# VHH binders against Riboflavin biosynthesis protein PYRD, chloroplastic (PYRD): the designs that were tried, part 12

Target 1, 366 residues: Riboflavin biosynthesis protein PYRD, chloroplastic (PYRD), of Zea mays (Maize) (b6trh4)
Amino acid sequence: PRLAAGALSGRCQAQAAGDLDDAHYMRRCVELARKAAGHTSPNPMVGCVIVRDGRVVGEGFHPKAGQPHAEVFALRDAGNLAENATAYVSLEPCNHYGRTPPCTEALINAKVKEVVVGMTDPNPIVASKGIEKLQGAGISVRVGVEEALCRKLNEAYIHRMLTGKAFATLRATLSMNGIITNQIGKGADQSGGYYSQLMKEYDGVIISSDLAKMSALPLSREAGTNQPLCIIIAQGESSRLHIPSLSQEHASRAIVLADSPVTVEPAGVEVAVFRQIDLESILQLLAQRGLCSVLVDFREAGESFASLLNDFQEDKLVQKVVVEVLPFWLASDGLSNLAFGGSQSFPLKNLELRDVNGSVLLEGYV

## First folded at step 23 (VHH; from ac4 with S27G P28S G29E S56P Y106W)

Design ad6
Fold by ESMFold2, last read:
Structure ad6 (fold): chain B 366 residues (1-366), chain A 127 residues (1-127)
Amino acid sequence: as target 1 above (366 residues)
Amino acid sequence: QVQLVESGGGLVQPGGSLRLSCVASGGSEFTFSSYAIGWFRQAPGKEREGLSGIYPSGDSSTYYSDSVKGRFTISRDNAKNTVYLQMNSLKPEDTAVYYCAAGIYWEDFYSFPFDYWGQGTQVTVSS
């Protein structure tokens, strides 16, 4: 029967079992972190789980910028049971003082035995500082458990940290015969629909001035969301721009980026005037305002808005593409009905698809 | 207003050395000694990566990514508004555009952002 009852087989099996336990708890950290989707920027989404004797004794996540970090909530939940426990955290604990002491000190004071980290901090100024502080206090630290999952959770935060620009996703809707349409799929913008969920998860949405003049501004219908900042591109606009769906009391929900002075109704909407509007400058500006992620919503686009996206793969200004394909074959009057083109062909990576209420949603990375 | 300029890049043979500099300039409001500086690189077709960084006052422990640890050294001269990256034992995989970036610590962040970025300097290690 058991031929390989040697020490090598035993060591391999024991290591594999330990890895499965770690992965389980780290995936729970990610699950907890997602509860704050749309609320934490410019901070990352972070979850923390405290485990003692194979049992979860405390859980926490970072609910929004300005509130305590995930470790603080998890340690409070665990109480005295945190002593000699293992703390799982999806991002390296902070080691800087702010309004409260750093998370490394909280973990040390709770006397945890071990900390398991999903990913190190992407900021090269502070990377490894939290890990080194914990190790210096005699706490065992393991790094890299479910790292790919933890990095994907915060891909926008990482992108902003490494480039100084917001993570950009291009969204468009096509008919089955490749014609760009201004109509999104049935139910997509209602609660539970993919468009509503995107509006919950992205910090901002870039739209044309034509969309803003003729339609309600994009918003999420998910309960308890922070609505995305609406960034309205007004190139070649007349001296006035009216946004009928926006009230003055909600003026802070929109910003107009214009290539010439423009008076916006309602009053109180911020207007920034640029000599030239280009996607790179927009993404830099939005990152400086604390946005990690932006959706470029290609609807009601005129020629000037479309030009922002010419060869969008250049300089890798767009990281992700989301295309909704509607089950319609639209009338065409020639090649001018094709989707936007470019001078270079390139493959998308990690392509995935979903059925969304009778339409197909395609997602891929540039 | 505020500008970071990298220099010192170029073509070098494997095993060679280069010293990059990042010089900051700006209006009277810009105080270089208040900024932390990071070095980054981006190879063709790859994601930008952080290599090393240095606090305004310096730090007893300076981070280096595993890909450059032991070969690269960061330093700063606040009197000249300059941060250096000494790159030794260069390899073909070090070929990339190198960027410096500056940021100020903010207490409300998990970590602080880099607000100012240089345009980059090309380093090519070959032949």
Scores: ipSAE 0.409, ipTM 0.770, lowest interface PAE 3.6, mean pLDDT 84
Fold by ESMFold2 at other seeds, fold request of step 24:
Structure ad6 (fold): chain B 366 residues (1-366), chain A 127 residues (1-127)
Amino acid sequence: as target 1 above (366 residues)
Amino acid sequence: QVQLVESGGGLVQPGGSLRLSCVASGGSEFTFSSYAIGWFRQAPGKEREGLSGIYPSGDSSTYYSDSVKGRFTISRDNAKNTVYLQMNSLKPEDTAVYYCAAGIYWEDFYSFPFDYWGQGTQVTVSS
């Protein structure tokens, strides 16, 4: 039979109810933070909720790098009601001076009674400094509320912080019988489709030069999107590369990574030349440019592009895999239809699925 | 071009001690005292963990991860372009590759990235 969790804990109802309230408000912080998805890199997504006497009196989120932090917006929204309130924040408040006072000082000056933190800062230089500043000012601090959710919200930010490389997701489409296809699912690239939403959420998308020559560059069709940087891998190209779908007005939306000098049309597209193009170097370069996340879009992949992904599990260069399975059984002239698979087998972790307009989208971690 | 080299790893028995060194070098424009240095580790199959860090000024870190608090101490010697991690009371769960990383502290961000990473040094704690 099923175990009911509540019988023994009945005598702890006040504390248990308080814990559930904490989780509720922290989940609201995460919801607020998600409003800035695709806009905050290299900063994390952060939300803040100010609660007084069981009622939300202020809310805020960090909308983009260079703008005020979530706590500032939430405190402005709360006004005088922040005094003696509890501030919930999904990431440890900052404690450094710049052009504006740090968030710890703002919380102290507002005379909040308590701060509840979802996760500490992953940077070991600054970790705990915000918490310690608040405690030194007499503010009660609780840490770790909905920590797993807060960490998942910023998994790309954390990965970049801990490894110096962008968080990478590999996306591919398969038929039901396992054939890799360049076709994506019906409606996936339209507004509300999963592909359009991925393009909104990732800082960059890595594609082959063949895809860039053959079709429009990936973009999101979601309203208000900061489009991802399109990273075009050009290996063994001639001295010229033409990207027919890209106008000169939008040249800054793409960068070409090449293994030899190449002139790109349209003019104004940045070209970076490497002696050897490998996934690790790409991920480091992109992180240095402020990108926390990249999607490797496996379409129109030739042997050179596919080779970037050989043994992608090694050194955890790819963290997540997203596979779309189409409801089709495609004709095949053989059993060896995977363009890449590497020399090693490994299980994927934390598998999830969802239905997307008649197809199945599978997600798992390396 | 900044290069970081870790050393001092090896095999040690539980309860033992090791001192890791992270030596930085670069071109003529490299100024070690401008960089904050962090220590990280990664055990097989685990996410890389930030352990502690030290400011450019040589101040002690105010943070140590819970897994090492009270046992590990970070310090730096700017004259030698070196950061140390003293590891005491070592346990089998401390077995990992240890990395140092360098970044420029920027107050304009929530947190600054580490742009330069060492190749790592293996520490194995086993009887």
Scores: ipSAE 0.284, ipTM 0.710, lowest interface PAE 4.9, mean pLDDT 84
Fold by ESMFold2, look of step 23:
Structure ad6 (fold): chain B 366 residues (1-366), chain A 127 residues (1-127)
Amino acid sequence: as target 1 above (366 residues)
Amino acid sequence: QVQLVESGGGLVQPGGSLRLSCVASGGSEFTFSSYAIGWFRQAPGKEREGLSGIYPSGDSSTYYSDSVKGRFTISRDNAKNTVYLQMNSLKPEDTAVYYCAAGIYWEDFYSFPFDYWGQGTQVTVSS
């Protein structure tokens, strides 16, 4: 190649590699953070990668609230190689003191040259303080690399932070011909199946009282998971509700939200009574109980349960939908059963689909 | 149960000023000085954003988003259970519903939630 053309091409390639390198390292932070999926709520998932001379010299992630942050683990892994290195972190480093020193001090003491941040903390009390502390110590700070990916990683944390309500995903299963079914896809609730993974990732699951009476309560079959809180909606119930799959010693795994006093078996299951049960109040209550995310599992739903969803898009109550389409054609005498939220019409955003054991899983944002 | 009420919104010309107030009350065990307070806003069709926050310890522990830094000032008066947001040099882009929110500070976490929210006050910046 000619020298002039090669020189220009080399500079363009170096800049493209530099941009790719930033994005690559931040995506690695997100991958690391996901190792703690289902374990950090109400804290966000965070990852950190330390890079020196184009090589990863340390990695870490935040495993659980109250334990060291991702930056600390990554700095320990890097050791002396952290000096004059670049630290990539998916969320702004904390700058508050507790039982352990803040992450800003750890980065300063390690003498990193630069910190690259995926996103600032949406909490207005802590945001920018970490960045300002680092800058005051002479560390270069860049913000916004792969910001959309970092925000998606912690969409439930952000939603709760900004609204005071739990992030809600609506899940339903359809036959090929559009009939709502109570059966989920083959293997979906087994280890590795999408339903089992949702139960690992969500802090709670909202179900009808009919489902609770007829079936085992939803749970994850992933190893080492925290099980979701099961939120049972009891509208127009008789004075008694029996949950046959739940033992008294595990009564804390469920809460019943009712529109009138009910006696629940087993004993010890919490009952909260509302004058009217509406989804907004439920999502606020669950956030106040420490839940960032809730799955609304639309199975065995009557008109009362379905009515919770009447204005879910207009009222910003549900952020995401997950629809499973089964390879079955069900007999039908007329119009589809898929009429929950029937007064709302809107396109979904950012649709994705995948094959799951012969079924199709559709995911999109409201 | 903690309750928050915003006031001080209204219509103002570009370049003008407004002072928002957030007054807090609660049950018999409510202690306002234990709460951190944040100000948020939401324009129609947009995601709610955090603007400013203040720790229980007071004014020296404040935050401002880049969109409002240098123009907005947060302060608190614990004797009156009130947090203020002084809004100067207002722009049409500041038009939104403004919310205050309260949370108990969690010292050892990345962040802590705001579990109590006001109903909001409208701010409109228009010629």
Scores: ipSAE 0.329, ipTM 0.729, lowest interface PAE 4.6, mean pLDDT 84

Design ad6
Fold by ESMFold2, fold request of step 24:
Structure ad6 (fold): chain B 366 residues (1-366), chain A 127 residues (1-127)
Amino acid sequence: as target 1 above (366 residues)
Amino acid sequence: QVQLVESGGGLVQPGGSLRLSCVASGGSEFTFSSYAIGWFRQAPGKEREGLSGIYPSGDSSTYYSDSVKGRFTISRDNAKNTVYLQMNSLKPEDTAVYYCAAGIYWEDFYSFPFDYWGQGTQVTVSS
C-alpha cells in the first residue's frame, strides 16, 4: 500500500532524475578537465567519467598536450567495469589517427553501451565524425548535455579554432576616480591572488617593453603552474633591449615582437620582426604557435602599446575584459578623457564582480 | 606563405543561389592537396560558426552544420587550388561574412587547427 503512492511519484521523479544524472556526471567531467587549466594548449581541456549501474567506475582528464586523451585515462581507471557502462565526455571523442588510435576505437573496444557528449567538435572538417563512428558500432549516443558549460570551459580553444586567433582578455587597473594605474592591487600577484591565477590560466601575457625593463616579468605563484609566455611589444625600440629580471636560463619565457631588428639581453630570447605590429597579427601569430589564450596586461603602456587597442571591439579582437578598481582616488588636473580602445561604445555582457583584498575586480565579455 | 582568397559574394534575393570560391596560393613549395579546407561565416553580432569542411583528397564524408544542411554543398578542385561552396535556397539569416580556412593534420592535436584564413567575402540576402 505505501508503495502505491510512491510509485507514481517515483516514476515522475525517475524521469526527471535521468536528466539530472546526466547533468551531474557531465559537470563532473568539467571539474576533472579544469585540473589541467593552463597545461593543455593547444589542446582543449577534456574530462571523462565512466558510469555503470549508477556509479562512477572510472574517471580521467587530459593533463597535457602530448599525453593520452581523457577517455583513455578514464577507461584505464574503469578496467573491465567499462563494459556495458555509460561514458560521459565533455568534448566529442576524436576519430582521427595519429601516433595512437582514436578515442572512438578505445570506447568501442571497451564495449561501452552508451556515450554522452557535452559538445560536438567545433572543427567543421571532423565534427560529428566521432559520434557517427560510435553509432555505427552500435553504441547509443546522446549529445548536448551541459553544452553551454562545456563550451565555456573551452572558449579559448573554440575561439582559436573558429577564428585562427588567440582568445584575448584585456586587463587594466583603475583608481576609484577612473585613472589607469600601473600598480596592481595588494596581494593580487601572491598565491591565491587573482593576478597569479590569471597567469596560471592564460597561455601568454602581452606586456609593453617599458614594463619588461622596469619590473619583474609576470608569473604565477600557484603551485605546479606552466608559466605563461611573456610577449613583449617593442615598437620604436632602440637597437638594444635589456630585460633585467630575466636570466639567460629562462630566456624561453619571453618573446619580443618588434617593428625593427633589436638585440635582446639576455641572449636566447626569440625576436620576431613585423612590418607593422597590430593586435590582430599578434593574435594570429600566437595562435599559430599553439597559444589559445592571451592576456593583454595594460601596464606601463605608452602610446604605441595603447594603439594596439584602438580598434579592438570594432575588429572583435578582445573577447573579455578584467578591470581591477583600487580603493583610492588619484589626484588629477580636471576632467580626464584618457580612454583607450575601440571607436564605438558597447555594453559588456555577463558582468561579474568580486571583492579582492579590499579592491573590486570586474569581469565581462565584449 | 599560404594565402587564401574568397570570392563570389554579393547581394542576392531570398531563394537565390551563390557560389563562393576559395583560391589558395603559396609558391613552389606549396602543395594545396595537403590541406583540409573549412568554410565559416560570421553574422553581425554573432560568434563565427563552422559550416562545412573538406579533406585534402576530397573523398571524405562531409559535415554540414544544421543551419545549412541540404542547401549548401562543398567541393574541391585540387588542379585549380580551389574549394567551392555552392549555396542554394538562400535565406536572410544566411547574411554574413564568409571565410575559408586551411589546415594540416598535426599528431599532437585533439583536432585539426586552421592556421591560414582568408579575409572574407560578404553575402547579403535581402529583398
Scores: ipSAE 0.409, ipTM 0.771, lowest interface PAE 3.7, mean pLDDT 85
Fold by ESMFold2, last read:
Structure ad6 (fold): chain B 366 residues (1-366), chain A 127 residues (1-127)
Amino acid sequence: as target 1 above (366 residues)
Amino acid sequence: QVQLVESGGGLVQPGGSLRLSCVASGGSEFTFSSYAIGWFRQAPGKEREGLSGIYPSGDSSTYYSDSVKGRFTISRDNAKNTVYLQMNSLKPEDTAVYYCAAGIYWEDFYSFPFDYWGQGTQVTVSS
C-alpha cells in the first residue's frame, strides 16, 4: 500500500500498542494520586504503579506531606515482584537524601528494569537528577508518558514552583441576565456538589469580610476533607470583626488580612495587617505558607474586594475562572456590571461546562 | 529577610554572550551556602520556565533545561553571595525577563519551595 513494508508497519503497531499500555498505567498513577487531593500541599500529588509481565503487582500514592513518596508505597506493595518490573510514576523520582533514602535508590535496590516517568520535576534544582541517577545504574528510563495529564494534575504545584505564588481560581455566580449574585446553586454546597468539591480540592479560599459576617464560612462536606484555610479580606473594616459561623475551637481555619488593626471574634483568629492589600502579595504570602492553590470566591464583594481583581489577566495573577449561571432573571434598574473590572478582552482557554442541578457551571483558563 | 537582585541584563546581538548575576543578602542569620538557587525566565505571553539550578554548597550537580543546555552555565561564588548564569550563543528566542530564586534546602520534604525571588532583569537578543 502507501507506507513502508510490513516491518515498518509492524514496528509502528508494536510501538503504538506499547504506548497505549504505558498510557493506561500512567493514567492509573494519576487516579491513585488524586486520592490525596487536598492533602499533599506543598508537595505534589504523585502516584506509582509497578507492572510485571503485563500485570500490576504494586500500587502507591503520596498521601500527605512528610509521609513516604508514592514509589515507596508501590515497592512495598509489590515486594519481590518489583524485580525486573516496570515502575510507572507520575513525577520524576526524587534523588535527594533526607531522613530516608531517595526514591531513586529504592527503585535501584528493588532491581526494577525500567522506569516510566510522566513528567520531570519542575524544580530546576532537582530536575533530571532522578532520571540521570536511574540511567547511571543501568535502568531504562522513558519520560513524557501522559505528560499533559500529569502536568494538569499538579498545575497548582507547578505554578507555585515556577512563580512563587499560589495558583488562583476566580469563582463567581451570575443570573441568566448577567447580574453577579451572592447565591450559589441548589445543592452546590452539599456532599457531592461542585462547591463542596472545590473546598476539598483547594488549599485556601479568599472571601470578603462581608461574606464572613453574613454567611457560613466556606467548607467542604466531603468525607475526610482537610478543610481549606479561609482568608478574609478586611479593607476599611471597623475596629471589630465578628465571624458568627466560626467557633473558637476552629479559629485556626481562618486568617484575616486587614489594612488596619482589627479585633476578631472569636479569639484566636490570626490577623495580619498591611499598609495596602493586593492580590499579588496575598498569593505570595499564601505560597510561602505552603498553599499551592486558592479560590477567590466572589460573593458579597464591595468595591475594595473587587479591586483585587482589576485587570487580572494583565497582572497574570488568576489562572482559572469558574462561573455558575443560575436559572434566574434578576430585576435591575439599568445596565449591570458583567465584568469584574479590566481594560482588556481575552478569550478563555479550554472551556468546559456541565449541568449542576438546573444551573450551568462554566470553567476556563485565563 | 533574604533579598535577591539580578543584574547583567541588556541588549545583545544574536550569537553574543551575556553574564547574569544574582546577588543575595539577608539578616543576621542568613547563610548563603544553605540556599539552593534557580534561574527562570519569562517571555511576554509565555509561561515562566525553569532554566537551571544549583544545590547548596556540598553538591556539585547542576541541571539545565533542554532549551539552554550546552549554551548556559550556572555557577556560584559563596564568598560574594552570588550565583551567575553565563549565557552563550544567544538567540532571539532567549529574549525574556530572567529571575533568580532561592529556596531553603529541607531534608525529608518531597520538594522544597522557592521562597525568595528577585525582581528580574531584561535580556533582549536582537539585531
Scores: ipSAE 0.340, ipTM 0.730, lowest interface PAE 4.0, mean pLDDT 84
Fold by ESMFold2, fold request of step 24:
Structure ad6 (fold): chain B 366 residues (1-366), chain A 127 residues (1-127)
Amino acid sequence: as target 1 above (366 residues)
Amino acid sequence: QVQLVESGGGLVQPGGSLRLSCVASGGSEFTFSSYAIGWFRQAPGKEREGLSGIYPSGDSSTYYSDSVKGRFTISRDNAKNTVYLQMNSLKPEDTAVYYCAAGIYWEDFYSFPFDYWGQGTQVTVSS
């Protein structure tokens, strides 16, 4: 039989509008959380929005490790208006007891009516405990609104939690004819450029010793940035390594991973010596130091540095690839197979692209 | 310096059972009862997933992922420095490498990390 058009249209519109309202507020949580990009590791980025009668009455985000959680800031901003409101939060509220009460108790004491959660906690010790606590106190909880966006926001935090290794992104620059280049695109390392943004967003950057000797260490030119730890791979290095762009005052911004003892100038730069340097061990070490994310910046790479990346897709040591394609054609004696090394082809997933000042930036997941 | 060793994996038919163990050891100042232990698995071509975890005291409620809830049971014996994962009613989809991991609960973490990981044990469910 036939159904009345008005009835179907009305119910469909109401459902779509309601779902879009939830998505709108959760996307605001993610926007708020991004204000702390580069500042929260080893903690995740989290945002919270308090909504009453269709109106935002409070919002907050977690600004850095050791400071209050997003829910606390949002509840303080809302004041008494949090009662009977809906709280949107990008990550499951904590139910951990310590020196301060957990966020679940703050939400309960504020008498919120409902909590909408973007994603559950990835830690299997605590997963669902915040949700269960809220439900036990009579608060309605919905989970999974904009979950993909919330998970992408904290993909490095999740990866470290589930694997004990830092999330790794490989960055390289190619000419239009596929030749690996050491020069990055015009303006990429200036304020607003994609390279400067990467340096803001990643906890560490892995570079060759040759790059460290030849140029300034990677840094972000974005205002207010917590600069990444610079991890310098020194394989086959002589007994001395000079890093001309690094002052002794800033020696803690770099660590040298070497395959033999090396004296580093300036003094005070940490040196770790390995019998063999491999990518898995590096990523484990960096996670132990509290880094969730690391960028492998493939510039001035010698054979030894390049060999770290041989078959990097095996055991998922690299999660993401970022390739900048420059708008010029390099001279060559003929076609060559320019690869990072490895014996197997594999597809990249979720490919995205954008223009960056006349170059093309491509990214995809392994 | 904490070392974790998983054991008890192997080949089993669908509907069968296995018990995995995660044995921890450390230096003279090692205190196993200070650690929370999580179980994880990674199937071929898939992302690693968290299955279950158990607090240092063992008295808190235990989380189980939906994929294993009702079939798997985690337990710990602090006197033996061991955490177990009892796996019942096994399915072909449970075929994976299983890992245990240990972390210390620290009060100002949003969520605390797992700093120590075992090498993994293979579980294969097939006839």
Scores: ipSAE 0.384, ipTM 0.755, lowest interface PAE 4.0, mean pLDDT 85

